# Designs tried in a protein design chat: VH-VL binders against q9h9l3. Part 359

Target 1, 176 residues: q9h9l3
Amino acid sequence: PRKMVAIDCEMVGTGPKGHVSSLARCSIVNYNGDVLYDEYILPPCHIVDYRTRWSGIRKQHMVNATPFKIARGQILKILTGKIVVGHAIHNDFKALQYFHPKSLTRDTSHIPPLNRKADCPENATMSLKHLTKKLLNRDIQVGKSGHSSVEDAQATMELYKLVEVEWEEHLARNPP
Below, E stands for the ipSAE of ESMFold2; O stands for the ipSAE of OpenDDE; V2 stands for 0.75 times the mean of E and O plus 0.25 times the DockQ between their complexes.

## First folded at step 21 (VH-VL)

Design x53 (framework fv_nivolumab; at its last look DockQ between E and O 0.87; V2 from the best seeds 0.87)
Fold by ESMFold2, look of step 21:
Structure x53 (fold): chain C 176 residues (1-176), chain A 122 residues (1-122), chain B 107 residues (1-107)
Amino acid sequence: as target 1 above (176 residues)
Amino acid sequence: QVQLVESGGGVVQPGRSLRLDCKASGFTFSTYGMHWVRQAPGKGLEWVAVIRYDGRYTYYADSVKGRFTISRDNSKNTLFLQMNSLRAEDTAVYYCAKGTYRYDYTGYFDYWGQGTLVTVSS
Amino acid sequence: EIVLTQSPATLSLSPGERATLSCRASQSVDSYLAWYQQKPGQAPRLLIYDASDRATGIPARFSGSGSGTDFTLTISSLEPEDFAVYYCQQAYDWPYTFGQGTKVEIK
């Protein structure tokens, strides 16, 4: 009965030697994979390392980016009251400096039935790229241009749909 | 087959306006950034403007900023360039160009239209 | 804005010869550089992107190299269809800019 969205974030390096991960892009898609939000976000601290190989973020993206505080408010408004699906989603919430209710959180990196469908160890943490290739026969995160948070969020939603009925019933019987 | 077809060029006097259209086919238009690039007769290439796949981000060359507006209608697979306050130095062939990366607006131009000529003179 | 300076302005060669075209940037553009070919009356065609990667359908005789400020397009053995104008373009920073072009013409 509750609306479901998928989220994916890209982070850049801030702080000493660029070791702190700071939010630089956030994409949110609805159940059908339509883009609800896709913005570049300017961290409050100086960017030391764009991490472009993985993040896909370049200096051009930051020119008109939304300041972190404003973007965070926009994102949290979208997430409030919804089931939020992500992959290793704790990293996204950490970058947002946010807690989402556990009962409304779905993490495709920790769903044993999903691993089972991929013929992988049920308790292993599997990458989004691997699950997507195996279960959806799609390649994401290809080339040297880094990840697309839109593609990744869309893939995450499609993966969850494969186990949605089973996993929602499991959670109803075993409240987190 | 990717195809980009520009239209709307012509001869106009300085200070007037024109709108250029670029009709796209053969790819998912709504997932790629789009650019305008121009070339004055007998001269080199000049990048004009970009718009992100969803229209949310744009950027302009300083020579056109404030006078030109890039826009798109993804339901019609069409890119636009509204050119106001035209000057003689805006005389060029205007090319529509597809960006290389999905869900982005940075990068290079892997497909180009045939161009449409805009001539600004008395 | 980043200025790209191409040299030579004109390169007069015969079919079968090796062509070497230079593009120098006014500041580092890392590897965010592309090369385009343009024949009279035609739109430009992407040859090389990210300094050294060939675009789809581009023959192996075209190669790119360099990083930072100095870049080279090499055509290992010129074919009759290769006589054209060549432009470099940086994608490092807004606004994107092109070099002024190198014309490769038949001697």
Scores: ipSAE 0.834, ipTM 0.921, lowest interface PAE 0.8, mean pLDDT 94
Fold by OpenDDE, look of step 21:
Structure x53 (fold): chain C 176 residues (1-176), chain A 122 residues (1-122), chain B 107 residues (1-107)
Amino acid sequence: as target 1 above (176 residues)
Amino acid sequence: QVQLVESGGGVVQPGRSLRLDCKASGFTFSTYGMHWVRQAPGKGLEWVAVIRYDGRYTYYADSVKGRFTISRDNSKNTLFLQMNSLRAEDTAVYYCAKGTYRYDYTGYFDYWGQGTLVTVSS
Amino acid sequence: EIVLTQSPATLSLSPGERATLSCRASQSVDSYLAWYQQKPGQAPRLLIYDASDRATGIPARFSGSGSGTDFTLTISSLEPEDFAVYYCQQAYDWPYTFGQGTKVEIK
């Protein structure tokens, strides 16, 4: 069977008024939640807004951060050929300037059985925090320090595992 | 409950080496950054070094850079400080301290050990 | 490095009185400022983090305020166990630094 990983990225604001979302941290975990990759990443452009409240990224993290081009290469090597699980993962791929095959992508923000299990509308977009609390009884993204991409990736993987069998069967019958 | 227990302190002559250990319990050690902070007798606190949860990132105060090495063994829940080329001004109680945020080596120190005294004297 | 200057050096007060301690940074540290309490022969204890957030188990009489370069720790009504040395610490940039401390002693 194909290997599966979960990814979560944190972005900071660059460009005019900090409206450009640039990759500043990327975490990748395996099926068991073990960290395969966790790096702070230096954007090619000046950081205007760390978005710390949400991203968890601070100025200190950018000291000795991995340049984007280098980090991107490292990350792509890990993702190639794998089933990649993420939450609203299109944002992560956008930040990475990378496109993973749709057939090998699993977005926990768009899995109706997962929402159903959480007593949410099947076609609604629920937050990772909400689903994690509801289905795993675990609190993530707590406090004012921002997100932890490692924790978020781990939670994403655990959520997917709850519906993996059902969803994979569905996808087999209905290939994207 | 969180516990940190330092050991390895003692009296050494200038130029010698010493290794400090810090045994952690009561929390998932492998998911937190750890710090060393020292306090000279009758003086204030001085941050010494930090190491990320996985050991891949370390930072040092300029006063110890090139002489001290912070490391960890997550399988043993132990933090280390290798101190080489010790100087009289390194004399202090050395505390190991837990970082406040999971999977983040920045922040503050929410738990401290009791400290171990290092005396560098000729 | 960022220098933190605490004032006063010593604060002599009686139980029940209000204590106000100041910490000034040589440059802005945003809200990345913590306060610690240290009693003789003991390790420091975290009181306040992120300038105003009280650490777990810390009594409500302790409060922190400020941002940028000027910060204040307030003890609304001193208890006998509050007489100690208090340190501020910035977590804005490497290296992390502490203030020189304020000793709160009994009058």
Scores: ipSAE 0.915, ipTM 0.955, lowest interface PAE 0.5, mean pLDDT 96
ESMFold2 (binder alone), look of step 21: mean pLDDT 95; pTM 0.956

Design x54 (framework fv_nivolumab; at its last look DockQ between E and O 0.88; V2 from the best seeds 0.86)
Fold by ESMFold2, look of step 21:
Structure x54 (fold): chain C 176 residues (1-176), chain A 122 residues (1-122), chain B 107 residues (1-107)
Amino acid sequence: as target 1 above (176 residues)
Amino acid sequence: QVQLVESGGGVVQPGRSLRLDCKASGFTFSTYGMHWVRQAPGKGLEWVAVIRYDGRYKYYADSVKGRFTISRDNSKNTLFLQMNSLRAEDTAVYYCAKGTYRYDYTGYFDYWGQGTLVTVSS
Amino acid sequence: EIVLTQSPATLSLSPGERATLSCRASQSVDSYLAWYQQKPGQAPRLLIYDASDRATGIPARFSGSGSGTDFTLTISSLEPEDFAVYYCQQSYDWPYTFGQGTKVEIK
């Protein structure tokens, strides 16, 4: 069976007034939640706003961070040929300047059976925090220290497992 | 209960080496950053080094760079400090300290060991 | 490196009195400041982190305030166990640094 990984990224503000979102951390976990990759990434542009309250990224993390081009190459080698699970994963791929094949992409923010399990409208875009609390009885993104991309990737994988059989069958019958 | 127990301190001559161990229990050691902080007799606290939960990121105070090496073995819940080329100024109680945030190595020190004394004298 | 200067060096007070301890940073550390208590022969204990948040198990009489360069630890009514040395610590940038300490002693 095709290998499956979950990914989550944290972004900082670059460009004019810090409005561009640039990759500053990427975490990838396997099916069992083991960390395969977790690196701080130095954007090619000057960081204007670390967005630390949400990103968890601080000036300290950048001191030994991997340059974006190198990190991107490492990340894409891990993702190639795998089913990639994420939450609102378009944002992660945009930050990576990459688009994974839709047939191999699973986005927990847009899976109707998952929303149904959470007693949410099937077409709603639900936050990772909300789904994780409702379906896994876990609190993530707690406190003011920002998000952990490792925790978020692990939660995303666990959520997908709740609907994996049903959703994989759906996609087999309804190729994207 | 979070518990941190340091060992390996002692009296050594300048230029010699020591290794400190810190055994952790009562929390998931492999998800937290760990620090060493020292305190010279009758003096204040000095941060020494940090290592990320997975060992892949480290940082050192300038006073110890090139002489001290922080490392960890997550399978044994143990933090290490290898101290080479010891100087009289390294005389201190060395504390093992747990970082506050999971899957990170920045922040504060929410749990401390009781410390181990290193005395460097000729 | 960021220097933290604590004042006063010593506070001589009686139980029941209010203690006010100051920590001043040589540059802004935003709110990345913690306070620790240390009693003789013991390891430090985290009291306050992120300038104003109490650590787990810390009594409500301890409070922290401030941001940028000026920070305060307040003990609203001193108890016998509060006579100790208090350190501030910044986690804004490498290397992490501590203030030199304020000793709170019984008058």
Scores: ipSAE 0.808, ipTM 0.916, lowest interface PAE 0.9, mean pLDDT 94
Fold by OpenDDE, look of step 21:
Structure x54 (fold): chain C 176 residues (1-176), chain A 122 residues (1-122), chain B 107 residues (1-107)
Amino acid sequence: as target 1 above (176 residues)
Amino acid sequence: QVQLVESGGGVVQPGRSLRLDCKASGFTFSTYGMHWVRQAPGKGLEWVAVIRYDGRYKYYADSVKGRFTISRDNSKNTLFLQMNSLRAEDTAVYYCAKGTYRYDYTGYFDYWGQGTLVTVSS
Amino acid sequence: EIVLTQSPATLSLSPGERATLSCRASQSVDSYLAWYQQKPGQAPRLLIYDASDRATGIPARFSGSGSGTDFTLTISSLEPEDFAVYYCQQSYDWPYTFGQGTKVEIK
């Protein structure tokens, strides 16, 4: 098995006016799209805004949610030493209060060959939804139910696989 | 097409146990939450239990908590309901129902089986 | 638990008439409300979810409205096959609960 995983996190709003993004769900899949981790996570602070239309997080998801500190430990254990693929992954790492080595990070929102393949400007930041539709002919984040971090992580991994060879060669020649 | 087929219903005495099965087809079973809903004869609908796609989360109605166990075998596309310490008030048609959203055990029931009758009587 | 109360208990109408069914929640369920149709000897069928979204394959004559505690299912023009029992259901919180049902019968 490849030492590569894809991650996607959903965040809810905490703090004053709900402007603080707090981790509420994290999904991790392996290279084949198999779910390695998928937990609802209880923020340490009161949830002000579930952001359900985007996050997919609902009140009843928090009933038996894993406390943040515990979840963070579990997630970091999985990520350690892996190549971690994500879309706009800096948001996920921020929510996790974690820094993964840049050399082991792959952000599908910043891969020029991927954008080129999708007939998008190479230096533009395209949404996961758009790239997934364009390149995989798959609809994600459909409807009003919000995102599924599992589906998003799977899509992210599949997108990366389209440009993996080219991009890894590029990174080898141009280490971050 | 989505299809759910319940089995295992029958007549049992109070205090006995019974296991219901629900065979699913026509969708990726392992990616949806599944529910049991029951209906007493001539009465309304009562939610019984839910299980997440991977079995990690389970919730029960208070009326069955501690007596019923929901489980699943994704390799066989089958949902189960183990019913112990059955009571007369458990008499009902039991429906298995598919959750509406992938990788989410919350929501509604977009597909139902035809149900299996459980009768608990002395 | 959240209690859903449906009204009326029975609605007697003729084909072609408009049917209006009410569902009231004991507390706010936001828009997490669904409507089901059940005919005698059959399993329930999902009609409306998220208060106003029509399920796949459901005729346009069925519509849902409302939010918070008050919800309405409307059948604009009753067809013969629409005479059945209708249930509302909330998915806002555990346990999930149903209304007691409204029977729409032929006049």
Scores: ipSAE 0.918, ipTM 0.955, lowest interface PAE 0.5, mean pLDDT 96
ESMFold2 (binder alone), look of step 21: mean pLDDT 94; pTM 0.956
ESMFold2, look of step 22: ipSAE 0.781; ipTM 0.905
ESMFold2 (binder alone), look of step 22: mean pLDDT 94; pTM 0.955
OpenDDE, look of step 22: ipSAE 0.917; ipTM 0.955

Design x55 (framework fv_nivolumab; at its last look DockQ between E and O 0.89; V2 from the best seeds 0.87)
Fold by ESMFold2, look of step 21:
Structure x55 (fold): chain C 176 residues (1-176), chain A 122 residues (1-122), chain B 107 residues (1-107)
Amino acid sequence: as target 1 above (176 residues)
Amino acid sequence: QVQLVESGGGVVQPGRSLRLDCKASGFTFSTYGMHWVRQAPGKGLEWVAVIRYDGRYTYYADSVKGRFTISRDNSKNTLFLQMNSLRAEDTAVYYCAKGQYRYDYTGYFDYWGQGTLVTVSS
Amino acid sequence: EIVLTQSPATLSLSPGERATLSCRASQSVDSYLAWYQQKPGQAPRLLIYDASDRATGIPARFSGSGSGTDFTLTISSLEPEDFAVYYCQQSYDWPYTFGQGTKVEIK
């Protein structure tokens, strides 16, 4: 049995008009929700838009942030060989400039049994906030201060646990 | 109920060291950033330092940088301030303050301790 | 560092009157401003955060407004327990700073 982790990232705007999404925080938790990694990350390009309303990232967080190249190396060492759970996880991997094997990737935004438990259309893309409130009775992403990647990663792992047995069996019968 | 109790204040000569403790209860200490704020007698408030929930990020006011060290022991729900090379201008009531937001160390102070007096005098 | 200047230094009023306290920042702090109340011998208490949001348990007579460089704390009808010193604090950038305080005292 492979070890399982959950990841969530926060991105800021770089490039022309701040339209490029660059990694500024990454949080990784284990199966029990314990924090394995939680660092602010300095993008290699100038930050144009902190996107604080959603990212929760402010100039203050960047003062002692880990340079992207170093942070990426640290993160990839943690992810290698593990089942990685995330929500809309392709965005996280894009920001990391990384590919994780599909057979070891779990995306809570695209698990029909999870949507069914939430009484949502099975093929809809549901927000993490909505699923977490409905299925875990927790409020995440509360207020104007933006998202917490630690809380989001923890919620993502707990959501996956609700369907883990069913979904792992499905994937064994239907290899990606 | 949230409680923060400072200890370790006292009278000390200039150039000496002192450690302050802040014992926390009534909340999940290990998920919140913590701050020290001081107030010289009859004066206003001065922010001193912050430490993130896990201890990995800190920041200090220029007046104490290099002399003071903020730290925490989450297994004992305790925040520390190690004060070295103390000066007369460090004389103040030192407050332990809880950050408002989980898993962040920026923001405002929603709960404060009652403070502990540090007097630095010849 | 960001300097916060409070006015007036002292505000002498009677119970039932409206108190208006001002805080001006030396540069924009967006809405990253809080107000605290401090009574003699006590720690400060958070009243308002993010310029206008009332902290848990704070009575509705306290309200905050403003953004950028100019901020106001209003106490709509003073009660006996409101006579205290009030501080503004910015969390826009390191180091965090406080205003010098406004003392609200009974006339």
Scores: ipSAE 0.822, ipTM 0.919, lowest interface PAE 0.9, mean pLDDT 93
Fold by OpenDDE, look of step 21:
Formats: structure tokens, sequence, C-alpha cells
Structure x55 (fold): chain C 176 residues (1-176), chain A 122 residues (1-122), chain B 107 residues (1-107)
């Protein structure tokens, strides 16, 4: 099995006016889409805005949520040494207050061959929802219930797999 | 089509135990939260318990906490309710209900079984 | 726990008439409210979720409205098959709770 995982995080609003994005759920899947990690996470600060229609996070999810410090340790343990695939993954790492090596990071929002395959401008930033629909003929983030980080992580991994060979060759010739 | 079939109901004396099964089909069972809801004869609906898709999270109504255990076997598409220390007030039709959202144990119940009757009497 | 109170207890109407059912929560549940229909000897059926969204396959004559503590289920024109008991349910907080039900019966 490939030493590769996909990650997706959901964030809620904390701090003044809820403008601080705090980790509230993290899902990690392996190369085959199997869930390796999926936890609701309790931010260290009071939640001002659950952002439910986007995050899918609700009040009752926080009842037995894993404290951030504990969750962060668990997540970092999984990510260490792996190629980490994500969509706009800088947001996930920011929420985790973690920096993964750039050489081991794959961001599906910045892969020109992926956009090309989806008949999109190569240098445009396309949404995960759009790419998933175009390339996988799958609907994610449907309805008003918000996102599922598990589904999003799975979709992200599947999208990357479409261009994995080409992109890995490119990166080998042009290391970041 | 989604189908949920409960079994295991019957007549038991107070203090005894009973296990209910719910066989699911027509959807990816391992990706949905599942619930038990009961209805006493001639009465309304009462939520009993929920279990997350992977079985790692469970919640119970106070009326059954410490006595009932919800569990699941995803390889068999089956939901369970172990009922211990049964009381007369536990007499009800027990429904298994599918959670509405994938990978989320919250929300509503979009599909129900036909229920199985549990009668607790001396 | 959040208590849901439905009214009226019984609603007697004729086919073709408009039915209006109320559900009041003891505290705000935002829009996390559903309506179920139950016919005698049958399991409940989801009609409305998130206060106003119709479940799959539910006829357009069923509609839900409200937010916070006051919710309404409306059946614009009653069909013979609509005479049943209707329950509201909140998914705002544990434990999930139901109203005591409103029976819609034929006049």
Amino acid sequence: as target 1 above (176 residues)
Amino acid sequence: QVQLVESGGGVVQPGRSLRLDCKASGFTFSTYGMHWVRQAPGKGLEWVAVIRYDGRYTYYADSVKGRFTISRDNSKNTLFLQMNSLRAEDTAVYYCAKGQYRYDYTGYFDYWGQGTLVTVSS
Amino acid sequence: EIVLTQSPATLSLSPGERATLSCRASQSVDSYLAWYQQKPGQAPRLLIYDASDRATGIPARFSGSGSGTDFTLTISSLEPEDFAVYYCQQSYDWPYTFGQGTKVEIK
C-alpha cells in the first residue's frame, strides 16, 4: 500500500465575531478510501459560529468531542512521514497549527493536470465539489446539512489518483 | 430500496434481558448512524439510542442508560439493542431507524423498520 | 431535555380541507425540527426535516414552517390517506425528543 493519506477538516468560528477558524472535525483516509481517523474536535475557545451549513458541525457533536490538543497529537502521528493529499490543504494545516513538508504535500486545488482533465483553466482554483462532479460524476456537499469531511477526503484522494502518475513524475523533475 | 427488519421481540418478565436485532439493506449501512426508537402501546414515540457509523460513539436516553446497549456489526449490516434489567415501562414496539446523513449520527430518521414488540410483564 | 408540545391533540376535518398542526418547543431548536406521519399499525414516515424541507417522495401538499420555538405543519388539502397521527421531533440536542402527537381524523 502506498504511504499516502488524504485529509479534510471542518472548522467552526471562534474568537471575536467568530472570525477565527478553529478545527472541529478531522477526517483522514488511506489510499483506498478507508477511514483512518474521524473525530469531532473541541476547540480551546468558545464556539461562536458552528457554520453548520458549510461545516456540518452541530452543537451535539461537541458533547463528547476530542479536545484539540489531544486530537492534534493523534492527527500528527498519522500524518508524519506520509504524503498528505488535500484540497486547499493550507487551510487544514493552518487549523491544525501544523506544517507538513511541502515535498510530501499534494494540494488538489493546485494541480494543473487535474484542472485540464476537468476542462478548467490550469491555473484556476476550482472547488472540490466541482472537480468531483466533473471527473468522478459524484455529488458531494449536497443539501443544507453541510460538508462531510470523510466524503470530502475520499473524493480528494480519488481525484488525485486520476493524475497521480503524471503529477508525481512532474514533481520528480521539478521538486518543490 | 431501503429496508430495515427488526427481530427479537417477545414477552419477558421484569429484570430479564432481551436482545433486538435489526437487519438493514438497500443502503451502505456502514456509513450511517442508526437509532432505536420505541413506542409504548397507545402512546407516542420515544428516542432510545444512537450509534455512529463506526460504532465509536453512542448516546442513550436517560430512561435506558446503564441498562441498554446499542451496537452494530457492519459486516452483517445488523444493528443490535441489548436490553438488560427490563422494566414494565420498557414495554413498547421498538423501531430501528436510519440516520438521514452519511457519516453523521445526528439529524432525523428517514427510514424505519416495522418494529418488534417487547412486552415486559409479571 | 427539550419538550415539544403539539396542538391540537385531535383535529377533525373532511377530505379537501386544510390542516394546520402546531409544535412548540420549550427552548429554541433553531430549524432542527422534523415531522413524521404514522398510520395505525405502521411505522412512522418522515415528512419534513429542517423545519421546512420535504423528504423524498412526500407530496407537495405537505409543508413545514417555523423556527426557534414555534413550528407548523400544513396539509393544504387533505387526502383520505392523510388521516393519521403526526409527530414533531427535534434534533437540536440530546436526547432527541418527540411531541406527543396530533391525530388528524375524519370528520
Scores: ipSAE 0.909, ipTM 0.951, lowest interface PAE 0.5, mean pLDDT 96
ESMFold2 (binder alone), look of step 21: mean pLDDT 94; pTM 0.959

Design x56 (framework fv_nivolumab; at its last read DockQ between E and O 0.87; V2 from the best seeds 0.89)
Fold by ESMFold2, fold request of step 23:
Structure x56 (fold): chain C 176 residues (1-176), chain A 122 residues (1-122), chain B 107 residues (1-107)
Amino acid sequence: as target 1 above (176 residues)
Amino acid sequence: QVQLVESGGGVVQPGRSLRLDCKASGFTFSTYGMHWVRQAPGKGLEWVAVIRYDGRYTYYADSVKGRFTISRDNSKNTLFLQMNSLRAEDTAVYYCAKGTYRYDYTGYFDYWGQGTLVTVSS
Amino acid sequence: EIVLTQSPATLSLSPGERATLSCRASQSVESYLAWYQQKPGQAPRLLIYDASDRATGIPARFSGSGSGTDFTLTISSLEPEDFAVYYCQQSYDWPYTFGQGTKVEIK
């Protein structure tokens, strides 16, 4: 069977008025939640807004951060050929400047059976925080210190496991 | 229930080396950043170094950079400080301190050990 | 390197009095400022982090305020156990630094 990983990224603001989202941290965990990759990443463009309240990224993290091009290569090597799970994962792939095959992509923000388990409308886009609290009885993204991409990736994998059998069967019958 | 216990302090001549250990318990050591902070006798606090939960990122105060090495063994819940080329001004109580935030190495120090005294004297 | 200057060096007060301790940074540290208490022969204890948030188990008589370069620790009514040395610490930038301390002692 094909190996599965979960990914979560944190972005900072670059470009005019800090409106462009650029990758500043990426965390990847395996099926069991073990950390395979967790690096701070230096964007090639000047950081205008660290967005720390949400990203958890400070200028201290950038001092020894891995340059984007090198980090991207490391990350893509891990992702290649694997089923990649994320939440609103298109944002993560956009920040990586990368396209992952749809047949190998799982987005916990767009899985109707998962919403159903949470007593939410099947086609609603629910936050990772909400789903995690409702289905795993865990609090993530608490306080003013920003998100942890490690915790978020771990939560994303555990959420997917709740619907993995059903959803994988669905995708086999309904190829994307 | 969080406990940090330093050991390895003692009296040593200038130019020599010493290794400090800090044994941790009562929390998931492998998810927190760890710090060393020192206090010369009768003086204030000086931050020495930090290491991230997985050992991947470190930073040092200028006063020790190139002479001290922070490291950790998560399988033994132990933090280390290797101190080389010791000088009289390194004389201090050395504290092991737990970082406040999971999966980070920035922030503050919410739990401290009792400290171990290092005296560098000829 | 960010220098933190604490004042006064010593506060001589009686139990029940209000203590006001100051910490001034050589440049803005935004709100990345903590306060620690250290009693003789003991390790420091975290009181306040992020300028104004009390650490777990810290009594409500301790409060922190300020941002940028000027910070204050207030002890609303001193208890006998509050006579100690207090340090501020910034986590805004490497290297982390502490103030020189304010000793709060019995008058």
Scores: ipSAE 0.850, ipTM 0.925, lowest interface PAE 0.8, mean pLDDT 94
Fold by OpenDDE, fold request of step 23:
Structure x56 (fold): chain C 176 residues (1-176), chain A 122 residues (1-122), chain B 107 residues (1-107)
Amino acid sequence: as target 1 above (176 residues)
Amino acid sequence: QVQLVESGGGVVQPGRSLRLDCKASGFTFSTYGMHWVRQAPGKGLEWVAVIRYDGRYTYYADSVKGRFTISRDNSKNTLFLQMNSLRAEDTAVYYCAKGTYRYDYTGYFDYWGQGTLVTVSS
Amino acid sequence: EIVLTQSPATLSLSPGERATLSCRASQSVESYLAWYQQKPGQAPRLLIYDASDRATGIPARFSGSGSGTDFTLTISSLEPEDFAVYYCQQSYDWPYTFGQGTKVEIK
């Protein structure tokens, strides 16, 4: 079986008015929650909005941040050939300007059995924070300091593990 | 309860080296950034250095850059400060301080050790 | 570096009185400002962070306000244990810096 990793990225705003979401931090954890990768990343364009309340990214983080091109190469090397678990993971891949095969992608924001387990509508898009609280009895993304991509990636992996067997069977019968 | 215990302070001559240790307990040490802050006798506080939870990011005050090295051993819940080429102006109580935010290294210092005195004199 | 200037240098008051301490930054630090209390022979203790958020276990008589360059620490009614030196600290940019301190002493 393929190795499994979970990923979570934080983005800042670039471009005019800061509407472009640019990668500023990426965290990758293995099946056990061990951190494989956690880097602050310098976008190729000037940061207009750090979005700190949400991203947790601050000006200080960019002083010795890894340039995007370098970071992207490092991240892709880790992800290649892996089953990649994420929450609303399309945003992460978009920020990475990277395509991961659908058959090797697991998005915890689109797993009906996970929502069912959390007593949520199966076809609803629930937040990572909500699912983590409901199913893991853990608080993430607390306070005004912003998100921690490490914690979010760990939570994402743990959530997926709750439904892994059932969901993998489903995917086997219904390949994307 | 969070506890930080510094050790390694003492009297040294200028140009010599000294290593400070800080033993942490009461929290998941390996998930927090750690800082050193010093205070010269009868003076105010001066930030010295920071290290991220995994040691991959470090920053220093200009006054110690190139001479001091901050490091950590997460398996031993210990923070270190290697001080080389010590100067008289390095004389101070050195505090180990816990960063406020998990998996970050910015912010504030929510817990402090008791400090260890370093005296640099001929 | 960002310079923090505290005023007054010394504040002489009696128990029960209101204490107002000022911290001014040489440039904007937004809300990335903390206040610490230090008693003789002790390590500093975090009182306020993010300009106005009270740290865990800190009495309600301590409050912080301000943003940008001007910040204030207020002790609504001084208790005997509040006589100490108070420092402000910015976490807006490296290097982190402290004010020179305000000593609150008993009249």
Scores: ipSAE 0.933, ipTM 0.960, lowest interface PAE 0.5, mean pLDDT 96
ESMFold2, look of step 21: ipSAE 0.828; ipTM 0.919
ESMFold2 (binder alone), look of step 21: mean pLDDT 94; pTM 0.957
OpenDDE, look of step 21: ipSAE 0.918; ipTM 0.955
ESMFold2, look of step 22: ipSAE 0.841; ipTM 0.923
ESMFold2 (binder alone), look of step 22: mean pLDDT 94; pTM 0.956
OpenDDE, look of step 22: ipSAE 0.914; ipTM 0.954
ESMFold2, fold request of step 23: ipSAE 0.843, 0.809; ipTM 0.922, 0.916
ESMFold2 (binder alone), fold request of step 23: mean pLDDT 94, 94, 94; pTM 0.956, 0.955, 0.953
OpenDDE, fold request of step 23: ipSAE 0.932, 0.932; ipTM 0.960, 0.960
ESMFold2, last read: ipSAE 0.843, 0.846, 0.847; ipTM 0.923, 0.924, 0.924
ESMFold2 (binder alone), last read: mean pLDDT 94, 94, 94; pTM 0.955, 0.953, 0.954
OpenDDE, last read: ipSAE 0.932, 0.931, 0.932; ipTM 0.960, 0.960, 0.960

